Miniprotein binders against GCN5-related N-acetyltransferase 10, chloroplastic (GNAT10). Designs and how they scored, part 2

Target 1, 215 residues: GCN5-related N-acetyltransferase 10, chloroplastic (GNAT10), of Arabidopsis thaliana (Mouse-ear cress) (q9c7g6)
Amino acid sequence: CASTESLTSLTQNNAAEIELKYLVSQHGWDVRRLNRDDEDEIRRVSLVQAEAFHIPLALFDDFFFMFFQAEVLSALLYKLKNSPPDRYACLVAEQTSETETLSSSSVVGVVDVTAQTESSVLRYFPGVEEYLYVSGLAVSKSQRRKKMASTLLKACDVLCYLWGFKLLALRAYEDDAAARNLYSNAGYSVVETDPLWTSTWIGRKRRVLMSKRFS

## First folded at step 15 (miniprotein)

Design v5 (from v1 with L76Y)
Fold by ESMFold2, fold request of step 16:
Structure v5 (fold): chain B 215 residues (1-215), chain A 86 residues (1-86)
Amino acid sequence: as target 1 above (215 residues)
Amino acid sequence: DPEARALAWEALRLLSEGEFWEALEKLDEAIKINPENAQAYLRYGLVLMMKGRHDEAVRAFERAVEVAPTDPLAKYALEIAKELKE
């Protein structure tokens, strides 16, 4: 059930005339904000995130996966608890159901959107004071992963519009051609590649900053 | 220390999104400012374990146990990391 704060936020914006349950529905995927009152959904989201980013170990992987998932869940809970509703959203994707039954077990994709003011980004955009940062794009294995990811990214566009931001930004590893193609097809362009002198870690992969501007 | 806490939070966020090298850099900064944060050492060791850098992970978990000697997670993580060290 909706809180008074959610209703107040919606009525302060023309988007308040639009029910925000699903921000985007396309290609068989429905994307909405994570239900912060649904403990099972929060746990499911942390599992999707942990499975997407965990690097398996040959031995004791179950311990380190649980350790990693606990940290992922901690980060998610912190963001949900400590972020204003127009400065952070966890967007979740679920398959469009022939029935109207929804459950937390149906979430198979996630992306975070966070309002930021980091100079590492803003130095490339004179006149922009803040932007929305897209991060943590995680999709469970399915035959339609590319379409799910693109639908999640479209929902980021919708949220950018609804919150009144003019700039979306994200980072992808330089050598991750699949990710870079995904973002390019979603309208993102490369802004800058990390300079070689910014890392002291041997073997670190370089990242590219990509952005999408609106009017 | 507010700066160290902010860096530690940013590291946790980066870690949770699979940005492991960036998380390590933030943890390095946070630990330099506050070397008594056991959680920072635990996260540092976790990332190093996932990157296959077991010797460095052992050193991080040793620091975690040193600053929080009764923490069961720190002690078990150190024990396991030492077992995996060749």
Scores: ipSAE 0.782, ipTM 0.930, lowest interface PAE 0.7, mean pLDDT 83
Fold by OpenDDE base, look of step 18:
Structure v5 (fold): chain B 215 residues (1-215), chain A 86 residues (1-86)
Amino acid sequence: as target 1 above (215 residues)
Amino acid sequence: DPEARALAWEALRLLSEGEFWEALEKLDEAIKINPENAQAYLRYGLVLMMKGRHDEAVRAFERAVEVAPTDPLAKYALEIAKELKE
């Protein structure tokens, strides 16, 4: 009689091993889920995201950067804590080590994947009840290679399949031709562009809703 | 207010994803529901600073200080925002 404890430990170890397994390995990049138990990795991810979304304004003080990074970290921790593991993932890209040297996992790219049920998206997809929303795509300034972003997006496809979703969606700025081309090359198509009247904010950029459907 | 908390969380999510304009919209909604939410004003000011809207950010931080006069973060944010405006 193998004890019930041994099966629970194997299932927990298998779940942890599955969580850290590479979803994609291509183009010299490995993509896996963020280790939720690694505080240093979580902090590194928040830094990569904060740096990627930071607009270098000449008057942007280090205080406000640190404040922004703290908010990014708070958001990440909340998502990791309060989302079911099959409905949210932070995916991290690292360079494929050719050498077995345990070089400290250097997270250089990040993307968030979240299960959503927003009617504003679902209205375009009759018979789809939920979709995976791709957001927070961040690539380290030192590693701005289109291949890494493409590999991160490919990992979102793998996750979509593993979780049984049929639809990926994301939003890109209308004026961001580089992002739009990246997503188009990843198999995303334009669904809708934000109406001009939806914002009272002067200087707000329009976004384009893009989607990738699986059969 | 549960609705204000949901909006504040959604704003934080959007902020963490670089969706700053959308974060401001959610913060506007949250502030309308709960005008005594210092954290909403702090985030509002932060996003405005990131957009180069220093004058508007100062006003947001002033409101944060009014709501939370003992919050050292609100006071410090206001101080730095004023210094960067000059």
Scores: ipSAE 0.787, ipTM 0.937, lowest interface PAE 0.6, mean pLDDT 87
Fold by OpenDDE base, look of step 15:
Structure v5 (fold): chain B 215 residues (1-215), chain A 86 residues (1-86)
Amino acid sequence: as target 1 above (215 residues)
Amino acid sequence: DPEARALAWEALRLLSEGEFWEALEKLDEAIKINPENAQAYLRYGLVLMMKGRHDEAVRAFERAVEVAPTDPLAKYALEIAKELKE
């Protein structure tokens, strides 16, 4: 009788070895899971996300950028620590090195994938109990190639399959035609647009719920 | 308050995902439950700064300083936000 402990350790070790494998290698980009034990990689991911979501305002001080980056890092660390490995992943894109020299992993793109059960989404998908939510798609300014974002989204498809989910969902701003086209080209379809009355905030942009279903 | 903590976490998650308006909504809810949460006001002000809403950010940081008068981060955030408003 092989002890249940040995099977759990083997599955954890196999899961850890699987975590470092590329989910996708396409268009000169390799996409893998973020290494949870690599603090420097985690910090680099937080920077890429912070830079991507930062709107350069003429009056935006470096202090507030650093503060935002710290909050992004805090959020990432919390997600990594408190989410089961099969319910959350941060995916990172790096340039495919032709040389086996693992040069310093230059994370240049990031996407978050989270298992969710929001009724506001699930109401459109009878018989689906859970879905993967795609968020935090960040692409380094130096590497803003449509191919990298498409490769990151393809890695979300692979992860969806590996985890046994049937549905990917995301939200895009209604006015972000570039993002909407990217997601449409990745096989996402519009499900719903946020109601006009949903916010008391002047200048709030409407979001569009988009989804990709697998048979 | 567990609910306020959950909302504050959700706001932080949303903020990290670039969902700034949704983060503000969660922070509003968190502040309603616990009006003495300096961190919620700090995050609120931060998001407002990122949206170019400097006047509203100043008010949020003023509230953070009122709740946490010894917090150097709250004071410094308020000072910088005032300087950027002028």
Scores: ipSAE 0.753, ipTM 0.927, lowest interface PAE 0.7, mean pLDDT 86
Fold by ESMFold2, look of step 15:
Structure v5 (fold): chain B 215 residues (1-215), chain A 86 residues (1-86)
Amino acid sequence: as target 1 above (215 residues)
Amino acid sequence: DPEARALAWEALRLLSEGEFWEALEKLDEAIKINPENAQAYLRYGLVLMMKGRHDEAVRAFERAVEVAPTDPLAKYALEIAKELKE
């Protein structure tokens, strides 16, 4: 049966969770979950993602960017609609504002966190049934990109704790030394290089699987 | 069909995160299972355009128009891709 001390502790934990807006606030960056009821924010996030991943063309780039952004938005909407709230989060970063306004902040960084059970990861971690997969890290260009990205990754750690997972995993391209250094500084270690299956695509690059474990 | 739908979703997720080579692999598999999906050909062509594979992108957009001849996006994408190829 529940004691008075247990009830007080439960009330304190629930109040803290309900009142928290930001998962992490560090170095001038605030990170929180995307507000899935805010259509303007969803579109802003899709723009940040599209700008980060689009490969510009010399001609007609405005059409292909619009086309790509529409696909990015479709993927984001699908994830928001079809994912339980404790199995997927789109985390957004915005610059800390010293002004008390309801609309002064804007999203400039994004990362996805998804609960997964892929054997390509789990085979390296006996006893682990599920992990959180970090993907789609997209930050706008600025001299503070590394601080924003590290704050987003710290928020992934917080979600890992809050959701009760013991393992974070991600992939980076083999030749992306900046990304691999960023993840290594955040506590991720290389597990294995992804195999390239037979492919007809000339120029395809390999990725490395990286992970971070929590006791 | 269920396998083709799963592959198509996986491809959309991959391309939305900039994993273009991986997306092309999944799209190629999905198209082999269901060659009547205009949206899959459109996504295939989009990624090929961004990777600079213009002649292959034209072929993908041609397939999209064949499958969905009244789709304005497919027709416009094909027209633009032909101009860029030239």
Scores: ipSAE 0.783, ipTM 0.933, lowest interface PAE 0.7, mean pLDDT 83
Fold by ESMFold2, look of step 18:
Structure v5 (fold): chain B 215 residues (1-215), chain A 86 residues (1-86)
Amino acid sequence: as target 1 above (215 residues)
Amino acid sequence: DPEARALAWEALRLLSEGEFWEALEKLDEAIKINPENAQAYLRYGLVLMMKGRHDEAVRAFERAVEVAPTDPLAKYALEIAKELKE
């Protein structure tokens, strides 16, 4: 796991500068925490999330998209208001600017990181009491979205170091080869496929639990 | 009550992250505990719309209207879902 040495260097630098804006800057992407005092940014993030998860069949229905976005915004607001700052983060990605004179920025990628104790994960890791769960990875359509997603995942590693966790976990659909390759390249390994027998919904796809452990 | 609140939050979190099948499972459980919660039926129908299950979504919105007949959102969602099905 070669990523551990580079993350150790990054966390040592960040520990000396507690108010740094960006957790990771690489491949033309800057990743930081969502500014919870910026209502426009919160709305922009909820839109990025909603656009990433709606289906094409509903693309022309403004009402259901707005309904969905309202629910996404409600969930985001709940997490921001009810989570300790070292147990939840909404990470946002924006394109690195080459000029400081133009203060324009746009959030185009998002991922949630949450401290959890769910038995559906912990049952596979005897002795582990809690972990960081990575969810809601949403990247806009851009020419470099694989690099953006990779940078967001690196920022999750940085949070893992900063918050003192030793285990990152996430889920991907079993048949989503692009997502599984992305996570595998980021150092995640398959733990187990979630059992389908707990659902009566036909057509449901199985997810795989993936994890990344830090020594 | 605490179990119903936890299920409702978990369902909202799951649907907001695009985990629609998992959200439906939690909503099924929440509805069993409280079959009079119009919000649960509305979210159920929303998630079914996201999965392209329009006939089932209409039925969920009909239940939402039944338990909350004065809720403008439930009535409007039902009307639009029926138009989209056609």
Scores: ipSAE 0.737, ipTM 0.918, lowest interface PAE 0.8, mean pLDDT 81
Fold by ESMFold2, fold request of step 16:
Structure v5 (fold): chain B 215 residues (1-215), chain A 86 residues (1-86)
Amino acid sequence: as target 1 above (215 residues)
Amino acid sequence: DPEARALAWEALRLLSEGEFWEALEKLDEAIKINPENAQAYLRYGLVLMMKGRHDEAVRAFERAVEVAPTDPLAKYALEIAKELKE
């Protein structure tokens, strides 16, 4: 029995160091952490992010898209190599029932979750010393994009619980009704709109800080 | 220039997460602190290209080439940006 207890304890302790396979499975979508040791998956994720965040480009603009993707990949690699495993996660979404492929090509949605201490957020939450910031929500153009996004956001809730944080925060553009509705349906509430004086660029849109508390 | 390096990392993170206007603000601050950083001008021009502001992007790439005249990426980015004028 002692051997069994030792193995169980070692396995439970090592679970905090290993990558959970699926954090959430809902609505035909499975969400897990990006496998930081899988170079092909990392490249696939950077492509999903780059495709989601750029404006549409003509075919002959491929150089600047590749330049952008290279910058996205650089940021992703930096975060993966330099962040403790319980203070940063890149979450990836795949279709449920893609069980026969071991390749990383199935990823179609991504979101970043990062432990932060920025005063631009904390000033609204006395007594809170750090929070999890949700950013970079990127879902490919496919049917059920809202369901994929909501499943990714639910996985952020799971990480918030597992890592012992009490506050999730994110920002959405003020005029992006679809994003704000998505976040509101996920339990986020508006905290504050960016001040008008922070807009220094023609065409820049104001952002809304949204949060979700746990207890 | 540790402040400029921190701003440059923040800008890279922001642009990688699709927060382009915020990235431009951080790059503006980084350039004010260290105007000799070609990479900051390259990222600035890249974000402007992503926003369809091609004339402004060309000017940023010209500054990158001026600061780092031997940088092949800066030269090529400027060349392509000039060809892509709408």
Scores: ipSAE 0.734, ipTM 0.917, lowest interface PAE 0.7, mean pLDDT 82

Design v5 (from v1 with L76Y)
Fold by OpenDDE base, fold request of step 16:
Structure v5 (fold): chain B 215 residues (1-215), chain A 86 residues (1-86)
Amino acid sequence: as target 1 above (215 residues)
Amino acid sequence: DPEARALAWEALRLLSEGEFWEALEKLDEAIKINPENAQAYLRYGLVLMMKGRHDEAVRAFERAVEVAPTDPLAKYALEIAKELKE
């Protein structure tokens, strides 16, 4: 009688191995799901995101960076805890090691994928009930221009297929030509731009809704 | 308030994704519903600091301290924001 405990540990290990399987290995980057049970990886992801979205202001104190990182971490932990595993994934990019040496694969890129049903998006896609929303694309400054961001986006395509979704959507700032070009090169097209009249904030940037549909 | 909590969560999501303007809008809505939410003011101040809006950030942290006078984070954030404004 093989104990029920050994089957549960094998199924948990198998589920963990499946969860940690690379979705994409391209351009010297491996992309997988974040390990939900690895606190150090979760902290690393929050740091990569915080560093990517932090605007270096001359007067930006280390305190406010640490505070921002803590908020990013809190957001990530909340998403991981409260989102079903088939409705949310944090995807992480690591450098492909050519050598079997356990060189500590460092997470150097991140993207979030969330299943959404927002009518503001769905109104443009008759017959689509839900979509995957791509957000939080963060690439380490040291690894910029190495196609890592495109590999992360390709992993979103794979996840979209695996989860049975037909639509990816994202928002980019209208003035962020680099991001818009990245998404365009990844097969996203412009759907809509945020209306001008919704902003009470002076200097607010408009976002562009972009989408990629699969046949 | 469940709605204010949902808005505060959405603001937290948005700020974690670098969508700071959208985070501010959600925080504006959250604060309007619950003006006694110290965490909303703290996040509001943080996002304003990230936008280089130090004067507005100071006011947000002042409100956070008023709402939560025993919160050491609110007090410290206000202190640092004042120091960075000078």
Scores: ipSAE 0.806, ipTM 0.942, lowest interface PAE 0.6, mean pLDDT 88
Fold by OpenDDE base, fold request of step 16:
Structure v5 (fold): chain B 215 residues (1-215), chain A 86 residues (1-86)
Amino acid sequence: as target 1 above (215 residues)
Amino acid sequence: DPEARALAWEALRLLSEGEFWEALEKLDEAIKINPENAQAYLRYGLVLMMKGRHDEAVRAFERAVEVAPTDPLAKYALEIAKELKE
């Protein structure tokens, strides 16, 4: 009689081993799941995201940056805590090293992958019940190489396959030609652009829904 | 309110993804449902600061202080936002 404790420990150890396993190793970048038990890695991820999405305004105080980083961290912790392991992953990119000493400081790129059932997306894909939504793509300023972002997106493809999903979707700003080209090169196509009339906000940018379907 | 909590979470998610305009819309909806949510006003002000909309951010932080007069974060955010406007 293998004790229920041995099965739970094997599932936890297998989950931990799966989290540390590289999904992709390409172009000098290794991509794996975020280690949920590594608080320093979680903080590093929140910093990389905060720095990437921070718009440097001349009058943006360090206080507001720290406040934003804290909110990014809060969001990450919430996703990690409240999402099933097979329906959410934070993927992290690090430089391929010959040394097995994985430091949390080695994380230089991030992407979020979330299972979703949003009707606004699914209406374009008859017979698809759910999709993986790709969001939060962040690359450290020091390591802004298109190859790392492409490797992160490739890891989303691998995860999509492993989880049995048939559709990846993401949104990009219409005016962000660099992001749109990155996603197009990764095999994403434009599905829809946000309607003009829905925004009460003057100066709001439109988003473009992009998708990648697997057979 | 469960709906206001869901909107506040969605706004936080969107904010963490750099979807700031969408975060503001969710916060607008959350504030309409619960006008006494100091955290919603704080996030609203933060996103407005990130958009360079300092005057509107000050108003958001003022409302956060009105709702939560003992919150040191709301007070400090308002102070810094006023200093950055001058």
Scores: ipSAE 0.806, ipTM 0.942, lowest interface PAE 0.6, mean pLDDT 88

## First folded at step 17 (miniprotein; from v5 with E10K)

Design z4
Fold by ESMFold2, look of step 18:
Structure z4 (fold): chain B 215 residues (1-215), chain A 86 residues (1-86)
Amino acid sequence: as target 1 above (215 residues)
Amino acid sequence: DPEARALAWKALRLLSEGEFWEALEKLDEAIKINPENAQAYLRYGLVLMMKGRHDEAVRAFERAVEVAPTDPLAKYALEIAKELKE
């Protein structure tokens, strides 16, 4: 039952302290949480997400890209507004600054981490009540994109420990060898692959559930 | 309908994270519950465009126009999708 001013102050102090701290700095990449009070950063993050998953189309690609980006932004705002700070994070990667004179950092990689309790995962892990789900890994094209992605995944490990979870989980398409290698190198193991006969869409890709256990 | 709204949110989340096939599955379920929701058809068509399934996207946008004939987004999306298919 705190006053509005007290709640606002406590929330802003906690958010500011978190955003002054990098979770991981490796391979020339710094990873931190998205600053939820920075509307310009939120818009830039939604652009990184949209660019990573959109495929270009003919003359009218700008329309469908704008349509897609608007949907991505809507989802991001919803998650930021409706999630407790220790049950959802949007992690952002930016290039490590070597001197104060470098230009402002720009976000070039993103990943979402969300606390979940889905039985489709938990049925493989007796005694686990919740896990962190890793999704939406989006990294710009770069000669160093594998190292950027691995640093983002390392930051997911850090959140897993900070929030007290024992299990990280994600899904990758079975035919995406690059993604599966990335996750395997980050310590994830295959748990289960969708059966071939369960698809309702011709051409649908099968997914593999992968996990990383702590303790 | 709370169930339809939950499916719509899940679909939006999935499409925003690049999980397009799973988003289509959730949109299918949402459309079965409420076949008059133009936004669900619009998102369905959008995801089909992302997957290069242009003929199917046109059909989804046609349904969006049928249920919301005055929605300028639905009309424009259908117009553009038809031109790309041709």
Scores: ipSAE 0.701, ipTM 0.908, lowest interface PAE 0.9, mean pLDDT 81
Fold by OpenDDE base, look of step 18:
Structure z4 (fold): chain B 215 residues (1-215), chain A 86 residues (1-86)
Amino acid sequence: as target 1 above (215 residues)
Amino acid sequence: DPEARALAWKALRLLSEGEFWEALEKLDEAIKINPENAQAYLRYGLVLMMKGRHDEAVRAFERAVEVAPTDPLAKYALEIAKELKE
């Protein structure tokens, strides 16, 4: 009689091993889920995201950067704690080590994947009840390679399949031709552009809703 | 207020996703429901600072200090925002 404890430990270890398994390995990049039990990795992810979204304003003080990073970290921790494991993932990209040297996992790219039911998206997709929203695509300034972003997006496709979703959606700025081309090359199509009248804020850029549907 | 908390969380999420304008919209909604939410004003000010809207950020931090006069973060944010405006 193999004890019930051995089966529970194997299932937990298998779940943890599955969580840290590479979803994609291509173009010299490995993409996996963020280790929720690694506080240093979580902090690194928050830094990569904060740096990527930081607009270098000459007057952006280190205090406000640190404050922003703390808010990014708080959001990440909340998502990790309160989201089911099959409805949220933070994906991290690291360089494929050719050498077995356990070089400290250097997270250099991040993307968030979240299950959503937003009517503003679902209205375009009759018979779809939920979709995966791709957000927070961040690439370290030192590693601004299109291949890494493409690999991160490919890992989102893998998660979409594994979780049984039929639709990926994301938003890009209308003026960001580089992002739009990246997503188009990843198989995303334009669904809608934000109406001009929705901008109550001076300087608000229009976004384009893009989607990738699986059969 | 549960609704204000839900909006504040949505705003925080949007902020972490780089969706700063959408975060401001959710913060506006949250502040309308609960005008005594110092954290909403702090986040509002933060996003405005990130957008280079320092004058508006100062006003947001002033409101945060009014709501939470003992919060050292609100006071410090206001101080730095004033210094960066000059």
Scores: ipSAE 0.769, ipTM 0.932, lowest interface PAE 0.6, mean pLDDT 87

